# Designs tried in a protein design chat: VHH binders against p49116. Part 170

Target 1, 238 residues: p49116
Amino acid sequence: EGPLLSDTHVTFKLTMPSPMPEYLNVHYICESASRLLFLSMHWARSIPAFQALGQDCNTSLVRACWNELFTLGLAQCAQVMSLSTILAAIVNHLQNSIQEDKLSGDRIKQVMEHIWKLQEFCNSMAKLDIDGYEYAYLKAIVLFSPDHPGLTSTSQIEKFQEKAQMELQDYVQKTYSEDTYRLARILVRLPALRLMSSNITEELFFTGLIGNVSIDSIIPYILKMETAEYNGQITGAS
Short names: E, the ipSAE of ESMFold2; O, the ipSAE of OpenDDE; V2, 0.75 times the mean of E and O plus 0.25 times the DockQ between their complexes.

## First folded at step 9 (VHH)

Design uc14 (framework vhh_brivekimig_d4)
Fold by ESMFold2-Fast, scan of step 9:
Structure uc14 (fold): chain B 238 residues (1-238), chain A 121 residues (1-121)
Amino acid sequence: as target 1 above (238 residues)
Amino acid sequence: EVQLVESGGGVVQPGGSLRLSCAASGFTFSSYAMSWVRQAPGKGPEWVSSITGSGGSELYADSVKGRFTISRDNSKNTLYLQMNSLRPEDTALYYCVKGGYLPWRKEFDISSQGTLVTVSS
């Protein structure tokens, strides 16, 4: 059987909106985040194993794990996005909201804790110098998670997750042969992704969605779009 | 040349229903997602709904979800919007546009006259 991922699945290039505004605003942040989310869905759609599970399973999987995929994407694309600048702008807005009594202290604390967890995750990944192959396999491990509530065909999903883990192990052992514990250091980062609330991610990055559309609604629409149409309209590719 | 002609608008009371149609020509209709966009008096364009080229999936703005149904007939090159449980807030000029929903789309290629929907008591 061939590998779970091909070299084309390692390529993950985010196209940022242009021009960047002098001061960050909700629309720029939302567009940047939306482009990353769509790139992540495009990446998942292109995996033959994912396609083989069928459209209903595909929708359920991405709905369950989009926040984990998105967060991995934020870490991978942190420099391209100037993520630290975006997060600093959000923090400044929250501090001003406290002074003006516009938001509850408990809600602000939840959001600040989420930002801290996100920053810590991205810094950990940067410190480990995770490469493109490692990111691709980590995303595959997250995508093929059999343990989300409500999933069907969990045995097949688990098989693909195990294949992703096996191929990551083979890659790391061959590429980083002298670093015996690298794989363990990488894998232990993954549980932190489930501590980050998808609701808070939507509030931080997707508040400016046009037409007030939910992420849950966008996911099945994009996944069920014709391949040629999707590539032409969503990814900017011919 | 892409040509889109909307029809079916009118005046209805709150709770009423209307069915809008859009006749498309000048492109391979079945190969493109299509959208409905509306513009209320004094406001900018607001995306309402989109449908994939095959008709296999639909997307709705939260404000219309459960009340509006988008559909298409590719054999007739026609896009539809069934509007039920209409509210005064739905009063707008309605346009069909070539292309699906993109969260970063800030402008819509509106060159047609649209069809006016007025919901008033």
Scores: ipSAE 0.591, ipTM 0.810, lowest interface PAE 1.6, mean pLDDT 88

Design uc15 (framework vhh_brivekimig_d4)
Fold by ESMFold2-Fast, scan of step 9:
Structure uc15 (fold): chain B 238 residues (1-238), chain A 121 residues (1-121)
Amino acid sequence: as target 1 above (238 residues)
Amino acid sequence: EVQLVESGGGVVQPGGSLRLSCAASGFTFSSYAMSWVRQAPGKGPEWVSSITGSGGSTLYADSVKGRFTISRDNSKNTLYLQMNSLRPEDTALYYCVKGGYFPWRKEFDISSQGTLVTVSS
């Protein structure tokens, strides 16, 4: 048995493109987001319970929840990414697109609502001062979601999710013993992740992907690449 | 020393097919993802397709998806690209490169001669 997550799964260190340009562009935003996506997938594939489900189930789970994992990653890495600056640049680009009649008003409204929901989520997490252990378990709860359509092994996935919830509860009660309701305040933040569109996330952060490849196609590719090759690509050495 | 040798190019009419090969040596082929990259006359390199080291997963540029198939034979240290429904826009020198798809890849480490594919009526 053993714990679902180990101390190695708490470490979540995003390496940003260097240097940050004076003016943000689609390439910098896409590279930053891609680095976070790769880190998030590497994090997931390192979990023994995740690997035990098999590659087909692993692919289906991550395809279903990548936007939730990515959003949690944005919140966790908001300071390292200067996320507020990136979002401001995206908003500025959208305002320019309105003036140039490049996008419909309805689409711009949907995108702006998504950005506001994302900012609200990240601000809520920051205000709660979520720590690295809490983020690791929240990501595990999201990853091991048994309720996505088309999944096999749903009973095993549910068992892993329950284990993640129990271990988070144990951690919070021991570490924040004086704050009886902290766990409840953290968990009620999770439903907001499912209100954010993966299509809009893809348009905001992943425009300019080499070859116009979709995130849905990238996921199985990353999950099935050799560990040495994967590590080389994350560090930029290959 | 890493060596990659491409072959299989030629002249075909639109709608035709070609199969490219890449013979690899000097490294543990099965441990690395591999890619096909092309360079059209007067243009920069364009990523075409990638395959994981095991061959268990593939990626294709939107411009070739549904027409090209990347594959590998690790027992022979050989990478393949099956090209169907070829278009004039596919005319380029084709290179195999060590390494897979990398969303922020700025340059491709092209050190081989490549194989020329010309699609003309």
Scores: ipSAE 0.692, ipTM 0.859, lowest interface PAE 1.3, mean pLDDT 89

Design uc16 (framework vhh_brivekimig_d4)
Fold by ESMFold2-Fast, scan of step 9:
Structure uc16 (fold): chain B 238 residues (1-238), chain A 121 residues (1-121)
Amino acid sequence: as target 1 above (238 residues)
Amino acid sequence: EVQLVESGGGVVQPGGSLRLSCAASGFTFRSYAMSWVRQAPGKGPEWVSSITGSGGSTLYADSVKGRFTISRDNSKNTLYLQMNSLRPEDTALYYCVKGGYLPWRKEFDISSQGTLVTVSS
């Protein structure tokens, strides 16, 4: 009952490490990405429909879709992050690695293809001028994906996804009434998120994680963290 | 006033085991994630493991995964670290700290004396 998302779920405010260094390093990139990942996890765990699915389902669901949520977050926060600058720094590092024979050609090709797909996705979202409400519902659509292997409660997940789709449709039709095909243009962008490897995203953005922990291990930890502690970490207050 | 008291350190042979304890007071223990941090001779602090307030989830540094087990007893306000298959590189002062894992955190609020673990033949 009621809308799937509240006004609080539309607000998505990334706090960047300050100041931005003159030359980007692994630490700055990792901290920026980690802050976005934590914000995305906090966003998901605050949704009543998500909470209703139970902790085991929540963990499985986010483990399956974190890369899609993270990529949508990168697109939404591209300006705040200076994402183009971060990606340029990563590309420059990869070009130097090719020149110095530090990585295999096949691996470098895979990583460069991933960066290209990511840039193309973010550029397409920017061109469409996706707003905060649209981003919130796109994140909800990918979060409540019933088609990941191993999921339980798939019928309830599908119902929440359909609710997200209907609420997005209602918003777009009312807000962008003159653009009859806007919703279709937005929705056809979503399949591209699944073409991007979560392993490559982890390698590009999360190499500097303290203790070399995996994203797979962080997810259940963050989702089961106490609310007060989570809020302290996300706001930088501790 | 937050007070943390570590114990259980000692000298062990490589491959040996130790169980560390941390007695907590001055705050609502069950409401906070807790962490173990270590500092080897001549090195900076290294995060080892974290546990949520309920004990429902844990995280381990890759260097200790599969060998160490973090746990807590909220009824006794006590944090534990079971260390198995100890290696010489595990030699350090071990501290418990209030607060969980933060991916970018380089500094830890170490206010206690810690407990010394020495792994040598």
Scores: ipSAE 0.686, ipTM 0.853, lowest interface PAE 1.3, mean pLDDT 89

Design uc17 (framework vhh_brivekimig_d4)
Fold by ESMFold2-Fast, scan of step 9:
Structure uc17 (fold): chain B 238 residues (1-238), chain A 121 residues (1-121)
Amino acid sequence: as target 1 above (238 residues)
Amino acid sequence: EVQLVESGGGVVQPGGSLRLSCAASGFTFSRYAMSWVRQAPGKGPEWVSSITGSGGSTLYADSVKGRFTISRDNSKNTLYLQMNSLRPEDTALYYCVKGGYLPWRKEFDISSQGTLVTVSS
């Protein structure tokens, strides 16, 4: 059987709303994040191995890992998004919102800690200079995680994850042959993704979604959308 | 040309039910996601629900989730909205629109006359 990912799965191009406003608002942040989320789900649904697991398994996998995929996407697209500027705007908004001390200081601390974890993760990935092929395989390793509670077909999911790991190893060994320990440095970054709360990510980036829908509800809708309709929504060509 | 004709609106008491219909023509209905949007007096259009072209997936605004059910019959080129446990806040002109949910798009191409739903005691 062929490789898990093709060259088309390495391409990951985020189209941002233009121009960026002088003062960032909830709408711009939410639109930018939503575009990244849609791009990430389009990426996942285009993988033949993912399609082979079936719609119910696909939904369960993405519901379990969307925050990890989204965070990897934030790191990969950090420059295109001007992510540091977005995070600074979120921090400023949160600090200004505590003009009322009635908001729990513990909640503010949790959110600030989440932002710092996110910044640290993105900085680590930038320092490692992770390339497009490496991001594609890291996303595949995260997507094909057999260890989330409630999953079925865990043996098949594990085999796809192992295939992703082996193909990443082959790529890194060939492309960065002089850096013997690069793969280890990359893989050790992944556990940090599990420490970030999906609920806090949703509050920070997806406040103001039309209809106040949850990410949990959007996931099966996007994944079960017909390909032509999905492409029309992303490109505006329908 | 694309034509959409809504029907089924009326006056109903709080807690009541209504079923809206939208007859579509002028395009291959089964190939397009469809949505219901509503506009209350003095407010802009509010997205209510969407359904994929095949009917395989649906999405609902939080304000109507659990009360409204969107469905379609592609053999009849008809979109439906079953509205249960209606509230005064549901009072609006209801429109069907060609196209599905897009998280960042707030404007819908409303070209039809809509059907009026009034929830009052």
Scores: ipSAE 0.658, ipTM 0.844, lowest interface PAE 1.4, mean pLDDT 88

Design uc18 (framework vhh_brivekimig_d4)
Fold by ESMFold2-Fast, scan of step 9:
Structure uc18 (fold): chain B 238 residues (1-238), chain A 121 residues (1-121)
Amino acid sequence: as target 1 above (238 residues)
Amino acid sequence: EVQLVESGGGVVQPGGSLRLSCAASGFTFSSYAMSWVRQAPGKGPEWVSSITGRGGSTLYADSVKGRFTISRDNSKNTLYLQMNSLRPEDTALYYCVKGGYLPWRKEFDISSQGTLVTVSS
């Protein structure tokens, strides 16, 4: 059959809230993160292989891997988001919180460790100069992960993951032919995504969601939203 | 051109139930997600629940989850909110609005009169 991903799946353009405020606040951070999460789920639902797995499997997969997809999206969109500025603002807020005794030292340590892991990941991806094709296939590899607990159709998910791995290998070997170890350097970065807590990501980036809804609840809502509604609400298409 | 008319509000005791209705006209109802929003005395609008255009998915504010059920009948251009286990803090003017949930949406295009729900002990 044809490739797992088309050129439309390589394009990944985040539209930021206008304009960035002089002083970053929880609302701006939450809106930026939410736009990236929505874009990431819209990207996933547009993949024919993903659609073929069925609604229940789609929900289970995204619930299991949203943090990995989101983190890859943060790395890919780091410049557009001014991610380093956002993370610096979060760190400043946490340091002020410890001064005001609003959070325990143990909790702040856990959150700071998460931020450092996130910064290390994003810096490594930037240093490797990961391109749009590579990001698309890395996202596909984490999306089609057959090893999350509770999944059905695991053999078909595994086949799609292997197809993603094969197509990434073909792309890297052709495009970066002089760098024989590039693929290995890229793939060895992926396990770190599973070591980052989805609960801490939710706390850092999604505090202040309207209605105090959980990411777990938002996922099936977005995945079952009609495409025309999504476009009308997110992209501004009339 | 877009018109929304809410009904079904009233006075009810804590633990009681009410079913709100919203009659929609002036747009292709089934093509749009719809939401319920409420405004308590002295407070700003609070999003309550949303439903996709074809009714395939719903979302609820944490404060109403498990107690309220949003639904729609596209053949009648009508949106519903079934409210169970009502609490005094549910007292508000309830509005239906065109459009679904967006995580960052603080502003709602409230053009209708709403329907008053009063939960008294």
Scores: ipSAE 0.683, ipTM 0.855, lowest interface PAE 1.2, mean pLDDT 89

Design uc19 (framework vhh_brivekimig_d4)
Fold by ESMFold2-Fast, scan of step 9:
Structure uc19 (fold): chain B 238 residues (1-238), chain A 121 residues (1-121)
Amino acid sequence: as target 1 above (238 residues)
Amino acid sequence: EVQLVESGGGVVQPGGSLRLSCAASGFTFSSYAMSWVRQAPGKGPEWVSSITASGGSTLYADSVKGRFTISRDNSKNTLYLQMNSLRPEDTALYYCVKGGYLPWRKEFDISSQGTLVTVSS
């Protein structure tokens, strides 16, 4: 009955690690990416509709779409993260791996294509000047995707996705009334997120994880944390 | 005032099992995630496992996954680590620490004496 998202769900504030090193390294990149992933999961778990699906369903949803949420977060926070600088550092590291003959040419090509697709996606979002409300609803559309394999509550998930689409349409039509095709231009960007490999994203951004744990293992751990403890960890308070 | 006391360590042969305990006091144990951290001779601290405040979710380092089980009893303010299929590489001082898994954590708040686990033939 109420809106799917409130004004609190529009706020998306990434706190970067401090201090920034003189030369970017795997640990700084991994910490920055991990903070964004934690913020993205905190955002998702704060949605009442998401909570209403129950822990098993909501965990399955985030496991299926974390790479899409993360990529949208990279685009939204590109300036705060100095994402172009991070991607340049990753490319430089890959060039060193080529010179040392440590990776196959086919794998390097796959990774470079992924970086190119990521840069193109972020540039397209920047060119469209996507605002905070639009990002919130795009993340909601991605989160409430009923078509991932293994989901059992697909009708309710579809209902929440449709609600997200309707509320995005209402927002865009009211806020950008003179731009008749803005919504269509925004929505056609979303399929590109499904073409980005979660395995390559994990390799590029999360190789510095303590304990060599996978993102798949981290997701249910974070989602089942007590709210107060979660807030303490993402703000760095305790 | 935060006090953590580990126990249950000992000497076992490869393939053996041990159960470690950590008695917590001086804070609201049930409100905090907890972790086990170990330090092998001549090496830095290594995170092993974490459990959420409610015990509803657990996380393990790849090196111990499938062999170790973390658990807690909030009514007793006690954290546990069940260690099965022990390997020589598991030889270390084991510490419990206040707080859960943080991907960016560089230092662990190790203020207790720990409990020694030795896996040898």
Scores: ipSAE 0.669, ipTM 0.852, lowest interface PAE 1.3, mean pLDDT 89

Design uc2 (framework vhh_brivekimig_d4; at its last fold request DockQ between E and O 0.84; V2 from the best seeds 0.77)
Fold by ESMFold2, look of step 10:
Structure uc2 (fold): chain B 238 residues (1-238), chain A 121 residues (1-121)
Amino acid sequence: as target 1 above (238 residues)
Amino acid sequence: EVQLVESGGGVVQPGGSLRLSCAASGFTFSSYGMSWVRQAPGKGPEWVSSITGSGGSTLYADSVKGRFTISRDNSKNTLYLQMNSLRPEDTALYYCVKGGYLPWRKEFDISSQGTLVTVSS
């Protein structure tokens, strides 16, 4: 009963590390990406439908979709993050990785193709002028995907996804009433998210993680982090 | 005033075990994650492990995973680090720190004396 998302789930404010260095480096990129990851995970856990699925299902679901949520976050926050500048810096760092024997020629092609796909996805979302409500519902559709291998409770997850689709449809029809095809144009962008490799995303954005922990291990930690600690450490609230 | 007092360090042969404790006061212990950080002579601080405020999730540096276990007792305001299969490279001064894991944090607000762990001989 009730809407899947409330106004609190539409707010998605990313705060960048300060000050921005004159020359972008791996640590700035990793911190920026990690803040987006934390924001995305706390957004997901704030949804009552997500909470209702239970702790083990929550962790499994986010592990399955975190890269798609992260990619939507990159598109939504591309201007705040100066994403084009970050991607250019990553390309420059790839040249240095060749000198250090870290990447093969085949791997470089894979990574460059991934960067191109990411930029094209972000450009397509910008051309559609996707608003904050639409992003919130797209993230919910991605989060409640029953198609990922190894998930339990897929029937309930599917019902939540259908509810997210219905609420997006209602929002688009009311807000963009003269644009009959807007919903369809938005939804056909989602398959591009499946082209994004979580392995490559980790290499591009998360090289500087302390302790050499994996994103897969960090996710359950973030999901269980106390709300007061999150607000105090990441948002800057007392 | 936040106070953190470590204990349980000592000299141990390789392969041995130690259990470190950290008594915490001056803040609502259960509302914050906690971390262990170590510093070997001549090196900078190295993050070892973190635990959420409730104790519901833990993280470990790759160098200690499978050998160390972080835990907490919120009724006693105490943080623990069970260290098994100790190696000479684990030799360091160990500190507990208020605050959980942040992926980019390389600077830690260490204000305590720590407890020394020596693995050799």
Scores: ipSAE 0.641, ipTM 0.863, lowest interface PAE 1.5, mean pLDDT 88
Fold by ESMFold2-Fast, scan of step 9:
Structure uc2 (fold): chain B 238 residues (1-238), chain A 121 residues (1-121)
Amino acid sequence: as target 1 above (238 residues)
Amino acid sequence: EVQLVESGGGVVQPGGSLRLSCAASGFTFSSYGMSWVRQAPGKGPEWVSSITGSGGSTLYADSVKGRFTISRDNSKNTLYLQMNSLRPEDTALYYCVKGGYLPWRKEFDISSQGTLVTVSS
């Protein structure tokens, strides 16, 4: 069989809402995050191996790992998103909520720890200078995770994950031949993704969703969107 | 030229039912997701429901879940909204729009006349 990912799967181009407002608000943050989430789901559905698992398995996989994919996307697109500025705006909002006694101290601490973990993760990826091929394979490794509860076809999922790991190893060894331990430094960053709460991510980035819908509810809808609908929105032509 | 024509609105009592229709022309209907959007007097538009081009997936606003059902007949280029257990707060002009749900979409291209739904005792 051919490679798990093609050159088309390495391309990951986020188009931000323009222009950025003078003061960041919940709607701009939600729109930016939603664009990244949509791009991440579209990326996943474009992989032939993913399509081969079937609709029910696809939906279950993405529901289980969307937060890991989203966080990798935040790290990869941190500069184009001005992520540090977005996180600062969220912190300012939380500080105002404390001053008005709208949230408990325990909840604020939990959310601030999540923001700190996210900043640490993005900084570690930036310091490692992770490239586009490495991000594509890391996303594939987390997407094809056979260990989520309730999954069917776990043997096929595991085979695709192993294929992703093997192709990442081949890429790193050929591209960074002088750095014998680079792959190990990259892979050891992945467990941190599972320590980040999807509920807190949803609260921080997706509070402005239209119709008050959950991420779980939109995932199967977005995965079944038509190509003509998607392309019309990207081009802005019709 | 894209044309959308809504029908099926009327006056019903609380707990009643209505079925709305939207006749579409001027584009490849089956290739596009479609949405229902409503606007109550003096308020901005509120997204209600969306359906994919194939009809394989649907999405609903929390306020209508379990009461409304969106569907489509691609052979007739027609979108439907079955509304059950209607409440006074469902009173609005109902519009169909080309395009499905997108989390970042804040604007709806409402160019049609809509169909009026009035729920009164």
Scores: ipSAE 0.685, ipTM 0.857, lowest interface PAE 1.1, mean pLDDT 89
Fold by OpenDDE, look of step 10:
Structure uc2 (fold): chain B 238 residues (1-238), chain A 121 residues (1-121)
Amino acid sequence: as target 1 above (238 residues)
Amino acid sequence: EVQLVESGGGVVQPGGSLRLSCAASGFTFSSYGMSWVRQAPGKGPEWVSSITGSGGSTLYADSVKGRFTISRDNSKNTLYLQMNSLRPEDTALYYCVKGGYLPWRKEFDISSQGTLVTVSS
């Protein structure tokens, strides 16, 4: 058995819609988020260990962790996405909804706190200066989490997670030998991902999905789409 | 050259059913997702449903979910749309489109004639 990840899994290049409008609308936000979602799932399906779990288990696994993967993707692609600008635009759109009395005070608070947590998480990752390899391993650790309810093959999933953790450890020891606590600092950020509500994330970023489909429905579709078709979508052809 | 030919449209009463077909040629059919879109009079094209190249996964617009079923036969290069419990608001020209679902796609490359579905009492 070889390593869980290879150098090909380190590459994580997000292509944004072009040009960026002066004022970000719901459509632009949704397209940007969707591109990231597609990229994240395409990344996952490129891992041999992921494929070895089978289609049913794969789908269940991604359904359980898509929000965490997406959030790590936001952090990793924050600069390319102009995430701060996107979040500001989301807040602005939310203000309009508030003025129209469409949201309760409690819901407003929940949504605003969620946005704050997202921003804080991404800022913390930027401060740590996480590199592409570390992101890849962190995503793998999150992906191969055995503690989600309803999963099959949990023993195998756990084994893959351990491999991801060990490979991350080896990488950090080799690359950042002078920083003995780097691994710990990186890993302690993972619990913050579990504080993020998938429902609120979906509401904030994916309200503009064509046909009003759910992320839950889109996940198996993305996982089963043809690679050539996905690549065509990356070019921005619409 | 990509060719798509829709058939199966007609006039049906509310609550009725129709099955649309699309014959595809000019490309490797199984390598591409396929979609159905419709255009009602005076309105722009609306995405209805999509299916992956292998047929392993399907998506539906909320407006048709639970009523329509998309399928394909790659050995025959044919796309299908089973429409049940039809409503007057389903009245439109229905087009087969090469390419699967994109969450942000509002414009479709429609080069075929489509098939007319009319739901009226």
Scores: ipSAE 0.906, ipTM 0.956, lowest interface PAE 0.5, mean pLDDT 95
ESMFold2 (binder alone), look of step 10: mean pLDDT 83; pTM 0.838
ESMFold2, fold request of step 11: ipSAE 0.501, 0.269, 0.584; ipTM 0.806, 0.668, 0.836
ESMFold2 (binder alone), fold request of step 11: mean pLDDT 82, 83, 82; pTM 0.829, 0.836, 0.832
OpenDDE, fold request of step 11: ipSAE 0.906, 0.364, 0.906; ipTM 0.955, 0.710, 0.956

Design uc20 (framework vhh_brivekimig_d4)
Fold by ESMFold2-Fast, scan of step 9:
Structure uc20 (fold): chain B 238 residues (1-238), chain A 121 residues (1-121)
Amino acid sequence: as target 1 above (238 residues)
Amino acid sequence: EVQLVESGGGVVQPGGSLRLSCAASGFTFSSYAMSWVRQAPGKGPEWVSSITYSGGSTLYADSVKGRFTISRDNSKNTLYLQMNSLRPEDTALYYCVKGGYLPWRKEFDISSQGTLVTVSS
């Protein structure tokens, strides 16, 4: 009956670790990325339609799409994160690893191609000047993807994705009425998200995780975290 | 205010098992994620495992995954750690901590006395 997303779901504010070190290290990069991942998962679990699918479906869905949500979050928060600076630091580390023969050339090539794809995606989103409403609906479209292997409730997921697409169309047509092709330009950016490896994203941004836990293991834990506990952790409050 | 009391530690041979308990009081136990943290002699604290408020999801450090099982009984305000296939490197004081896993958390507010686990041949 109501809209899929409310104004509260458009708000997406990343709080960065402070202070930023003079030279970026694995810990700072991992903490920044983890905060973005936490924010992205909190965003998803706050959606009534998402909650209605049930905990098992929610876990499977986020495990399937976390890399797409995270990448959209990187694009949306690129300025707040100083993402270009983070990527430059990663590239510098990789170049030093080549010179010291610490990593295979094939692996470095895969990682560099991933960084290039990520930069291209973020640049295309910046060029399109994607707003907060558009980001919220793009995240909803990738969240409610019925086509991931092993998902249950695929018909209900498809209905929520269709609703997200229709509400995005309505928003774009009303807000950018003179740009007839804007929606098409936005939507053709989404397939690129599925070409980026979640394993490489995990290696680039999450190597500093305490206990060397996988993102796959973290997802169901965060999704079932008590709301007050979650809020206290993100804001640093008691 | 918050009071946590660990028990169940002892001396065990490599390959043995122990079950640790943590009795919680002074807060609504069923509303909070809980963690186990250990501190080996002469070393800093190391996160071991966490469990959500409902017990529906768990996380483990790679060093203990497949050997340790965290669980809770919200009706008894008690947290458990079942430790199997114990190794000498598992020797530590084990602490129960209010709160769950955080990827960036490097310090733990350890206010309880802990329970000593010694794995020796």
Scores: ipSAE 0.677, ipTM 0.857, lowest interface PAE 1.4, mean pLDDT 89

